# VH-VL binders against Protein AF-9 homolog (yaf9): the designs that were tried, part 42

Target 1, 217 residues: Protein AF-9 homolog (yaf9), of Schizosaccharomyces pombe (q10319)
Amino acid sequence: MAPNTRVSKCQISRPILVGNDAKPLTKEEKEKAPTDHTHTWRIFVEGVDGEDISKWVRKVVFKLHDTYNNPTRTIESPPFEVIETGWGEFDIMVRIFFAPEAHEKALTFYHHLKLHPYGPRMEEMKASGGLVESVQYEEIVFNEPFEYTYKLLSQNPIGDGHGLAVESEPDHPFSQQLEQDEADKLDFAIQEVKKTIEMYKQQVQSLQGQKSSTPVE
Below, E stands for the ipSAE of ESMFold2; O stands for the ipSAE of OpenDDE; V2 stands for 0.75 times the mean of E and O plus 0.25 times the DockQ between their complexes.

## First folded at step 15 (VH-VL; framework fv_retifanlimab)

Design s3 (from m7 with heavy chain Y109A Y112I; at its last look DockQ between E and O 0.32; V2 from the best seeds 0.63)
Fold by OpenDDE, look of step 15:
Structure s3 (fold): chain C 217 residues (1-217), chain A 123 residues (1-123), chain B 111 residues (1-111)
Amino acid sequence: as target 1 above (217 residues)
Amino acid sequence: QVQLVQSGAEVKKPGASVKVSCKASGYTFTSYYMNWVRQAPGQGLEWIGVINPSRGSTWLDRKFKDRVTITVDKSTSTAYMELSSLRSEDTAVYYCARGEYTITVGSDAFDIWGQGTLVTVSS
Amino acid sequence: EIVLTQSPATLSLSPGERATLSCRASQSVEYNDYSYMNWFQQKPGQPPKLLIHDASNRATGVPSRFSGSGSGTDFTLTISSLEPEDFAVYFCQQYSDWPYTFGGGTKVEIK
């Protein structure tokens, strides 16, 4: 079969994790870190439950905030991750380039770097030492993949379906539950931001109203 | 029919904010990225940023990071672009444009555009 | 950022003539045999319309007279025989790297 033949009417999916973890810098780490940095963080692309994705992922490009030296980070071998220190949250572009043999276009993800505890358990997380994990579970879908890709990805049972357990297990931490938890955290964060925005809008309106009431003597 | 329908023209003063909406129909809103692009009168196109409607995650051009917020309402299949601290140079037609699939490999980007929203910033 | 330079800025032609538009990128927009280059047509008062994606693929509904070619840094849009409705501004756009960038455009006008 010609290596460039697509499997018609076939779809194959593979799970992937895109996310970050972060923790406050230790005193020792602060001494070595740039001024004002408060956290160490890691952005990563990983297979689910330790799957080696390097068989079908060639490289991952992370685009960090422009304040970083060389904000574009190209990782060509596992682990597909970038470790940095910082103080602020920002959006990271993550582009996954597939193996040349796959003959597929790159896929792009965007991840908001989380450094601070968030969501309904924010206070508990703060109390527990401040490890933050923000992970997106994604199923990459190959529509009518090439035969090579189809064969490669069909060999791993994790890809044959919704390979995520409903509940997190010690040996399988990534689950539908985890995904839901993350979604809940994000929703909570969004609501908080909306509230904050509304608050500021009201303040601005109030201030503008006061200015209009000041008679120009 | 797949379409993006944007909100109407806006006239704003410098320093104000504007929020442009883009309502998607005819396709699964959360399955495609949504881009925002602007075009000043008689000028070229400038990419602003993108959002994953499913996740709410965004990436913005550095030029706009401090002033632009892109959001979505999944329930209404609507994307929003808010630009704050408006300047005269922000006068432009703002477009939403459908991006690639969020999870499907090999999709085309910028195949569907909104009709554009003129934002005029004048004193 | 990747800078796209289009040439010529203006192209004056008559209906029936061949139009050749150039787009040069400051760096390669190619990876894994894909060129992350689009071509758009824009008419006054309208949004851009996708003509060509991935350097050489016609978008849905685009007439066969439109063709894209090129790789790496040099790309060409060709209109084999200009129709009256083809007089417009054409933009190239790369989506290989962020930020996505557009060329300055080529105006195809009637001679």
Scores: ipSAE 0.696, ipTM 0.835, lowest interface PAE 0.7, mean pLDDT 89
Fold by ESMFold2, look of step 15:
Structure s3 (fold): chain C 217 residues (1-217), chain A 123 residues (1-123), chain B 111 residues (1-111)
Amino acid sequence: as target 1 above (217 residues)
Amino acid sequence: QVQLVQSGAEVKKPGASVKVSCKASGYTFTSYYMNWVRQAPGQGLEWIGVINPSRGSTWLDRKFKDRVTITVDKSTSTAYMELSSLRSEDTAVYYCARGEYTITVGSDAFDIWGQGTLVTVSS
Amino acid sequence: EIVLTQSPATLSLSPGERATLSCRASQSVEYNDYSYMNWFQQKPGQPPKLLIHDASNRATGVPSRFSGSGSGTDFTLTISSLEPEDFAVYFCQQYSDWPYTFGGGTKVEIK
């Protein structure tokens, strides 16, 4: 396959979430886990607003600490995630590979796995039974994408302006994204965190025999 | 135009620490990964680690364990590498080098290097 | 860790001759049709200078006598006709997997 023509003076972006969640193992879970493990955790790459990123992401590779069996984990279909147990926090390298037809290099992120309550919200996390989330919102930018990629991303827009073609110069690929990113980052990150919290609240309520149909505040 | 300017040479005793600075100019500091590489006299190059200047996330080669800290100051467009518990074998020229874009697909890596900072560790 | 093996260690040539430098990776450095392999030139007292990025692309300002080729695990730097300023040490470097690594270098020297 030969590369087609790049769409000149064009940037198109796609929001993603990169991060992990974790919780302490229950008594039952500890019986199936290695004896020194204390937590279950999940590292992931997800779309926002329910976007199926597999339309433009071919695979995601997660490189774990080398004490894990087969520490290079290749996930070729959604959900792009790895679920494990462990006891320690470490850096995970996350590499996103795009559709081969895009003819683009992979994109890399570094994520510090969080298992324990931390930061200004430490007491809130402790109060939730040690449920921990460490998630970053990122806007992936395709600079002058090939026509295949341009059409793929333009034909599957996100309903808030992300993923639409934006005119730019290659030497200054982030100029208009800088001004818009702060508002977009806060809004999307807050929304996705809220979705995750609501999902877990509903799961807890279901497990407890649904004493309440509303989320716990 | 685009350049990385590092702090001056340092002479240290074993067991001390050193902090090397790397000031970027002529480009958007937070849009590119920043790498640190060293070269012992007459030897090859050894990669130390990388930082995302926007997020502060890092990865450090395990050879350095907890002796290395890489940080940035976004307000001055400056990256720092601190190496503690210095040993004689840490005598080297330390380079900063601009990496790939952090969120943009496609970029040259290691295209811009600082001039190097000689760190000498002597008894 | 990906090991890069460069050969020969030393290449003694005269100006005008063709230089061929090899770099072999212990694992593939290729993803999505890109090879994450760079070539650098280094002269004494200077930082490395990027010559070739991604196996075959000349960096800005690099003369056309420098070319790179190869894919997967086997890579070559070619200098078609050596000039006096080309006598230096050349390193290959991969940035496909962590830690990023460099080859041991090939010294190109005057015969």
Scores: ipSAE 0.767, ipTM 0.872, lowest interface PAE 1.0, mean pLDDT 84
ESMFold2 (binder alone), look of step 15: mean pLDDT 91; pTM 0.923

Design s4 (at its last look DockQ between E and O 0.37; V2 from the best seeds 0.59)
Fold by OpenDDE, look of step 15:
Structure s4 (fold): chain C 217 residues (1-217), chain A 124 residues (1-124), chain B 111 residues (1-111)
Amino acid sequence: as target 1 above (217 residues)
Amino acid sequence: QVQLVQSGAEVKKPGASVKVSCKASGYTFTSYYMNWVRQAPGQGLEWIGVINPSRGSTWLDRKFKDRVTITVDKSTSTAYMELSSLRSEDTAVYYCARGEYTITVGSSDYFDYWGQGTLVTVSS
Amino acid sequence: EIVLTQSPATLSLSPGERATLSCRASQSVEYNDYSYMNWFQQKPGQPPKLLIHDASNRATGVPSRFSGSGSGTDFTLTISSLEPEDFAVYFCQQYSDWPYTFGGGTKVEIK
């Protein structure tokens, strides 16, 4: 079979994790870091359940904020991660390049770097000085993959079609529960933003009403 | 049929904000990235940024990071681009354009569908 | 950013003639045998229309008279025989690296 033959009417999917973790700098770390930096953070692409994704991922390109030296970081071997220090949250472009033999186009993700605790437990997390984690579970779907890709990905049952565990296990921390928790955090944040917007709208209306009631003497 | 329908023309003063909408139909809204591009009168095309409608994650050109916010409403399959602190040089037609697959690897045409454009005029 | 230079700026031709448009990238837009280059057609008052993707693939519904070629940094859009409706501005666009960038355009006008 020609190495470049696609398997027609077939799909194969593989799960990956795209995310970051962050923590405040220690006193010692702060002395070594730029003056304005407050956190150390890691952006990463990982397999699920300890899968070695390097079998089908050739490299990962991370595009950081322009304020960083060499904001484009190319990682060609596991771990597919970048570790940096910083003070602000920003969006990172993550591009996954697949094995050359796969002849598949790269896939792009965007991740908002989270440095600060968020969600309903934000205050508790702040108090604990704990690790902030923001992770996205993604199912990469290869539509009519090449035979090579199909064979490669079919041989590894760890990523073959089984979704996230319902509950986190010690050896498998990523679960549906974790995803739900993240979703809840996001929903909470969205609600807070909505409340804030509504508050400002009311303030603006109030001010406009007052302006209309001032008689032009 | 895939369609992107944008909001109508806007006239704004310098310093104001504008929010342009792009309603998508005819495809799964969350399965494709949504791009924003602008074109000043008689000028070329300038890419602004992109959003993953499923995740709400964005990436913006550095030129716009401080003034542009891209959002989506999944319930209405609508993307939004808000530009603040408007300047005269922001006068342009703003386009939404469908991007690549968000999670599917395969044959995908980038920028295969465009909105009709929204003229934003910034004048004193 | 990747700068795309299109030439010529204006191309004056008659219906039935062959049009050749060039797009040069400041750096390679190729990876893993893919060229991340698009060509667009734009008419006055309309959004750009995708003609060619991945340097050489015609988009759906695009007439066969349109073809794209090239690799690395040099790309060409060819219109084998110009039709009256083909007189427009053509843009190249790279999606290899962020930010995505467009060429300055080539105006194909009637002689």
Scores: ipSAE 0.578, ipTM 0.796, lowest interface PAE 1.0, mean pLDDT 88
Fold by ESMFold2, look of step 15:
Structure s4 (fold): chain C 217 residues (1-217), chain A 124 residues (1-124), chain B 111 residues (1-111)
Amino acid sequence: as target 1 above (217 residues)
Amino acid sequence: QVQLVQSGAEVKKPGASVKVSCKASGYTFTSYYMNWVRQAPGQGLEWIGVINPSRGSTWLDRKFKDRVTITVDKSTSTAYMELSSLRSEDTAVYYCARGEYTITVGSSDYFDYWGQGTLVTVSS
Amino acid sequence: EIVLTQSPATLSLSPGERATLSCRASQSVEYNDYSYMNWFQQKPGQPPKLLIHDASNRATGVPSRFSGSGSGTDFTLTISSLEPEDFAVYFCQQYSDWPYTFGGGTKVEIK
């Protein structure tokens, strides 16, 4: 198959999560961290439900605040993440580079790092020992991809084929399906955040040596 | 028929603020980042920052971060840039420019459409 | 921050002559087949106009006398035969890394 031919009137979408989690440093961690640091945090790009995005993502570049050593962090294999300590919240530039065979330009996201409990779930985050999530669900749209990418993504469908449309018109407004897609993205992101928070709560409890029966989900 | 139409020229005194608007038409406003760029008279171009019109997330060049605010109004497809604590050095033409796709991967010309520019003059 | 150095600062030529404009980046702006380098034309009182995107691709409606070449750190804009409307200032611009930056410009003026 010749990878230099685009599939006309085709849009394929793939969900990803872009965001960060964070927690306060434990007393032991703070002794090993720089004196003024208060939190550990993780910025990431990952697939939904454990999907391996490295099939179409070659690397992710995270550009941190210039006070960090080597603030441009290039991650060339999964997990596409950076783990650091710090004290302040700042904007992180996230650029996703695709496989060379895709012949596509990179895609950029801007993410504001969250360390402190915020928003409607503030009290929930405080109760979780200061575990913080700030995660955006994004639906990447491959518009008229080259045949290589079309074949790759078609061979690895998600859900019931949501986001694969060969007959779509790129310039036409989308209908009620686009509104449903946005609602589905939000619901999925909410469930993913809930899973991540529960995982971190269990990790914190395990590290504290606490053995207790936690409520099931 | 993509168009970016900016608000009119402003004359301001040092210490004041200015808010420039940029109304977009002819394309899906939330599909592209919106950038702000300025140009002092007879000088080169300087990138100020960018906004995701769908999410409202921004990145501002650190030289402006404490003085510039970039916002959007999705209902009117309009971007805004506000610069505060104006100084004579801020005298420039301020442009909005359509930037990268926000979520779409595919061929596109970035910075392919620019507003007509808004002259902001800061003088005593 | 990537610094773009354009040369020459001024290019004095007559209509019909070839113009060759250079832009050098302080670090590579390339990934795979894409160089994240654009060229703009600007006339007095007008916004910049995109001429070339990604080093070598003419933007829609740009005449074929404009061409771009180069990769990595060294880029060239060529105007094969200058027309009267081509006397303007030309800027290169990179969008490989933050902040996005522009070159200082090359003024192409009538001799």
Scores: ipSAE 0.742, ipTM 0.862, lowest interface PAE 0.9, mean pLDDT 85
ESMFold2 (binder alone), look of step 15: mean pLDDT 90; pTM 0.913

Design s5 (from m7 with heavy chain N35H; at its last look DockQ between E and O 0.30; V2 from the best seeds 0.00; counts 0 for: pae O 2.4 > 2)
Fold by OpenDDE, look of step 15:
Structure s5 (fold): chain C 217 residues (1-217), chain A 123 residues (1-123), chain B 111 residues (1-111)
Amino acid sequence: as target 1 above (217 residues)
Amino acid sequence: QVQLVQSGAEVKKPGASVKVSCKASGYTFTSYYMHWVRQAPGQGLEWIGVINPSRGSTWLDRKFKDRVTITVDKSTSTAYMELSSLRSEDTAVYYCARGEYTITVGSDYFDYWGQGTLVTVSS
Amino acid sequence: EIVLTQSPATLSLSPGERATLSCRASQSVEYNDYSYMNWFQQKPGQPPKLLIHDASNRATGVPSRFSGSGSGTDFTLTISSLEPEDFAVYFCQQYSDWPYTFGGGTKVEIK
C-alpha cells in the first residue's frame, strides 16, 4: 500500500493518560511563588505503561486559566506536561496534535485540575503531604488510519484492548484501579453535596413551618 | 434521530440570571461535546463555551468566564447554560450544538443544533 | 482569536444564478493538510445548519450545488445554481483554535 493510503475498513485505538498531580507548596516554595499560590501542579499527557507517544503525537497544547501569563502552553516534545503553581482548580483544555505522517486532525480533551484530595480518605491524604493525582484514561480511535499510523500503532502491544493495567504496579502506577479510585472520589463528593442539599432543604422547610405557625397578631 | 430540544423563551431583568436547558436524544449523550452559541437579534453568531458531558469539564470564552456556567445532567441527557448578571447586550437567541465525538479522531462540526432559546433582557 | 471576515455582506441574485461567498481568516486555520473551516446556512427563525465541514466536505444531506473550497486563510462557498430555498444567511466558522469564531455572515437575497 502506498505510504499515504488509508487502510480501509480498519480501526486502531491507543490509550493515553490525561491528568494532573498536585501538592502543597512548602514554606520555601511559597516564598518564591506568586502571592496566594498554595500548590504546585502538573498537567500531563502520557502514554500508558510508559509508552513513548511522541512517535505519533507531534505536540500538545494546554489552555490554562486566563489568570496565568501566557495561558496557552505548547509542548512539542516529551514530556508533554506543564508545571505551574496555583491556588484554584479550573478546567484545562488539552489539544493533541498528531504527527504529520499520521495525517489526522487534532483531538481535544478537557481536564479539571484537582489540587485537593477528595473522598473519605481526604484527611489522611492531607496528613500524608497532600499529594493529589487525578488521571483520566482516554482511548483515541483512528478510523481508517494511514498505513504509517496503522503500522506504528499495531506494533505496540500496549494498544491491545484497554491497555491499562488492572492494578497499579511500581513501574506502572496508572491503572484501572486508579481510575476507579477517582470515580469513587467523585461519587463520594456528589453524595456529600446531596446530603448538604438535603440538610438545607430541611432547614428551609423547618423555617417555613415556623413562619406559618406564628399567629398574625 | 438526533435531536436537541431547548427550553422556552425567557424574559429577565438586568442583573438577573437565566438558565437554559438542552435535552439531547437519539445518540449517546456523553460521547459528544456540547457547545453553546448565541446570536443577538440581527447579528452574527458568538461562541460561548463547550462541555464534555462525560467528565463535566468545560472551556469558556474569556468573555463569559465570570458569568457563564455550563453543566450537564447525564441521567436526563440534558445540558445547561446559566448566564448571570444579565445585561441588555445579553439579549439573544441561545443555541446548543453537538460537537466532536470525544474518543474518535474527528472534527468539531456542530452537526446538530437546538431550536434556540430567546433570552430577552429588559428593564 | 481568529477573526473571520465574510464578503459580501449582502448578495442579491436571482434563482438559477451562481453565488460565490468569501470568508477570510486573520490567520491560517490549517494543520496537517486539514482546514478547520465550516459553513452554515441559517434561515429566519431557525438555527444554523451545517453545510460544509473541513472547507470542502458537504455535510450529510446537503445538495451537490453547494461546494466549499479554499485553504490557509481564504475560503469560498459556492452555490452553483440558486434554488428558492437557498436564499438565507451563510456563516463561516473556524474550529482551529479557541475560542471558536464565526464570520459576520453573508445574506443571499432574491433580486
Scores: ipSAE 0.062, ipTM 0.670, lowest interface PAE 2.4, mean pLDDT 86
Fold by ESMFold2, look of step 15:
Structure s5 (fold): chain C 217 residues (1-217), chain A 123 residues (1-123), chain B 111 residues (1-111)
Amino acid sequence: as target 1 above (217 residues)
Amino acid sequence: QVQLVQSGAEVKKPGASVKVSCKASGYTFTSYYMHWVRQAPGQGLEWIGVINPSRGSTWLDRKFKDRVTITVDKSTSTAYMELSSLRSEDTAVYYCARGEYTITVGSDYFDYWGQGTLVTVSS
Amino acid sequence: EIVLTQSPATLSLSPGERATLSCRASQSVEYNDYSYMNWFQQKPGQPPKLLIHDASNRATGVPSRFSGSGSGTDFTLTISSLEPEDFAVYFCQQYSDWPYTFGGGTKVEIK
């Protein structure tokens, strides 16, 4: 396929995670951080289940609060993340730039940085020592991609809900809305799985630290 | 056809609030960012901020952050911009504009604008 | 933020003349063969109307007398032969970085 022609009647989706995690600074970390900082945090864009998105993502730009030095952070290789300390929650602009051969404009997301336990699982986050995750599952849709992108993504299929939407129109409201609805549901499910894994890890560590127990008979 | 229809002109006193509406039709409201821009009489254009109608996430220009709230009502396909603690320099025409796709990779630009809402702030 | 400098501030011309409007960005607005630069026309009492997107692409329904060119930091809007309806204010706008910004405008007025 020639690199300057679009593949007609084709939509390819790719899942990503956009979000942050955070925890309170330890006493030792606080001594090394600016006096008013209370947390360390990480904003990121990553693939689902270890998928290497750098095959089609060239760089990610994170625009932080103006109080940070060099608040526009450009990350040109994986991991696409920024690690900082701070005290406040604010909105971060996340812009994903694709490989030049894709000939596509960048795609933008807005993420509210979470440092403090929140939402329906606030008490569980407090119990974990204030470890916070705020992660959104997004289905990026390439509408009628150029042949380069079509070949690249077709050679790396990633499963159910992420494939071709043959015969979908770029501006068809129903197809795009269905993909966003599924992304929202998957975002919740992924967060549930991450929380379960963390709880399991804590249980294993607790049992290993006990050495042995004398059960009540 | 795509249309953005805004609420009517407002006259306000300093210290009051105003809420401008922007009703969208002719496209999937949640698939595109919605932007707000203002223009003081005889002046250039000033970008205020943006909302993702699907997720409700926003970004507001820092000069307005403490006084501006941008919201949507998905059930009516309507965006709102509320500006509080009005000052005389807030006298302007306020526009909504359809922006870029939220999750679709493709061309995006400010191709449709509302008719504008004149907000006059005078003592 | 990216500053857009438009020149001249005012063009006084007659119908049939060529208009050349400049816009300079304080930093590059280009990536992936796109210049993140648009041009708008605004007539009195009306909202802005998109003329040119991505530096050189005419929006739908825009007459062929309008053309855009440039890359990187330097951009030009050309109106090859002014019509009476073309006497208006023209703004460039970048969407490469936040906040999105507009140039100060070039007013094209009847001489």
Scores: ipSAE 0.689, ipTM 0.830, lowest interface PAE 1.3, mean pLDDT 84
ESMFold2 (binder alone), look of step 15: mean pLDDT 90; pTM 0.922

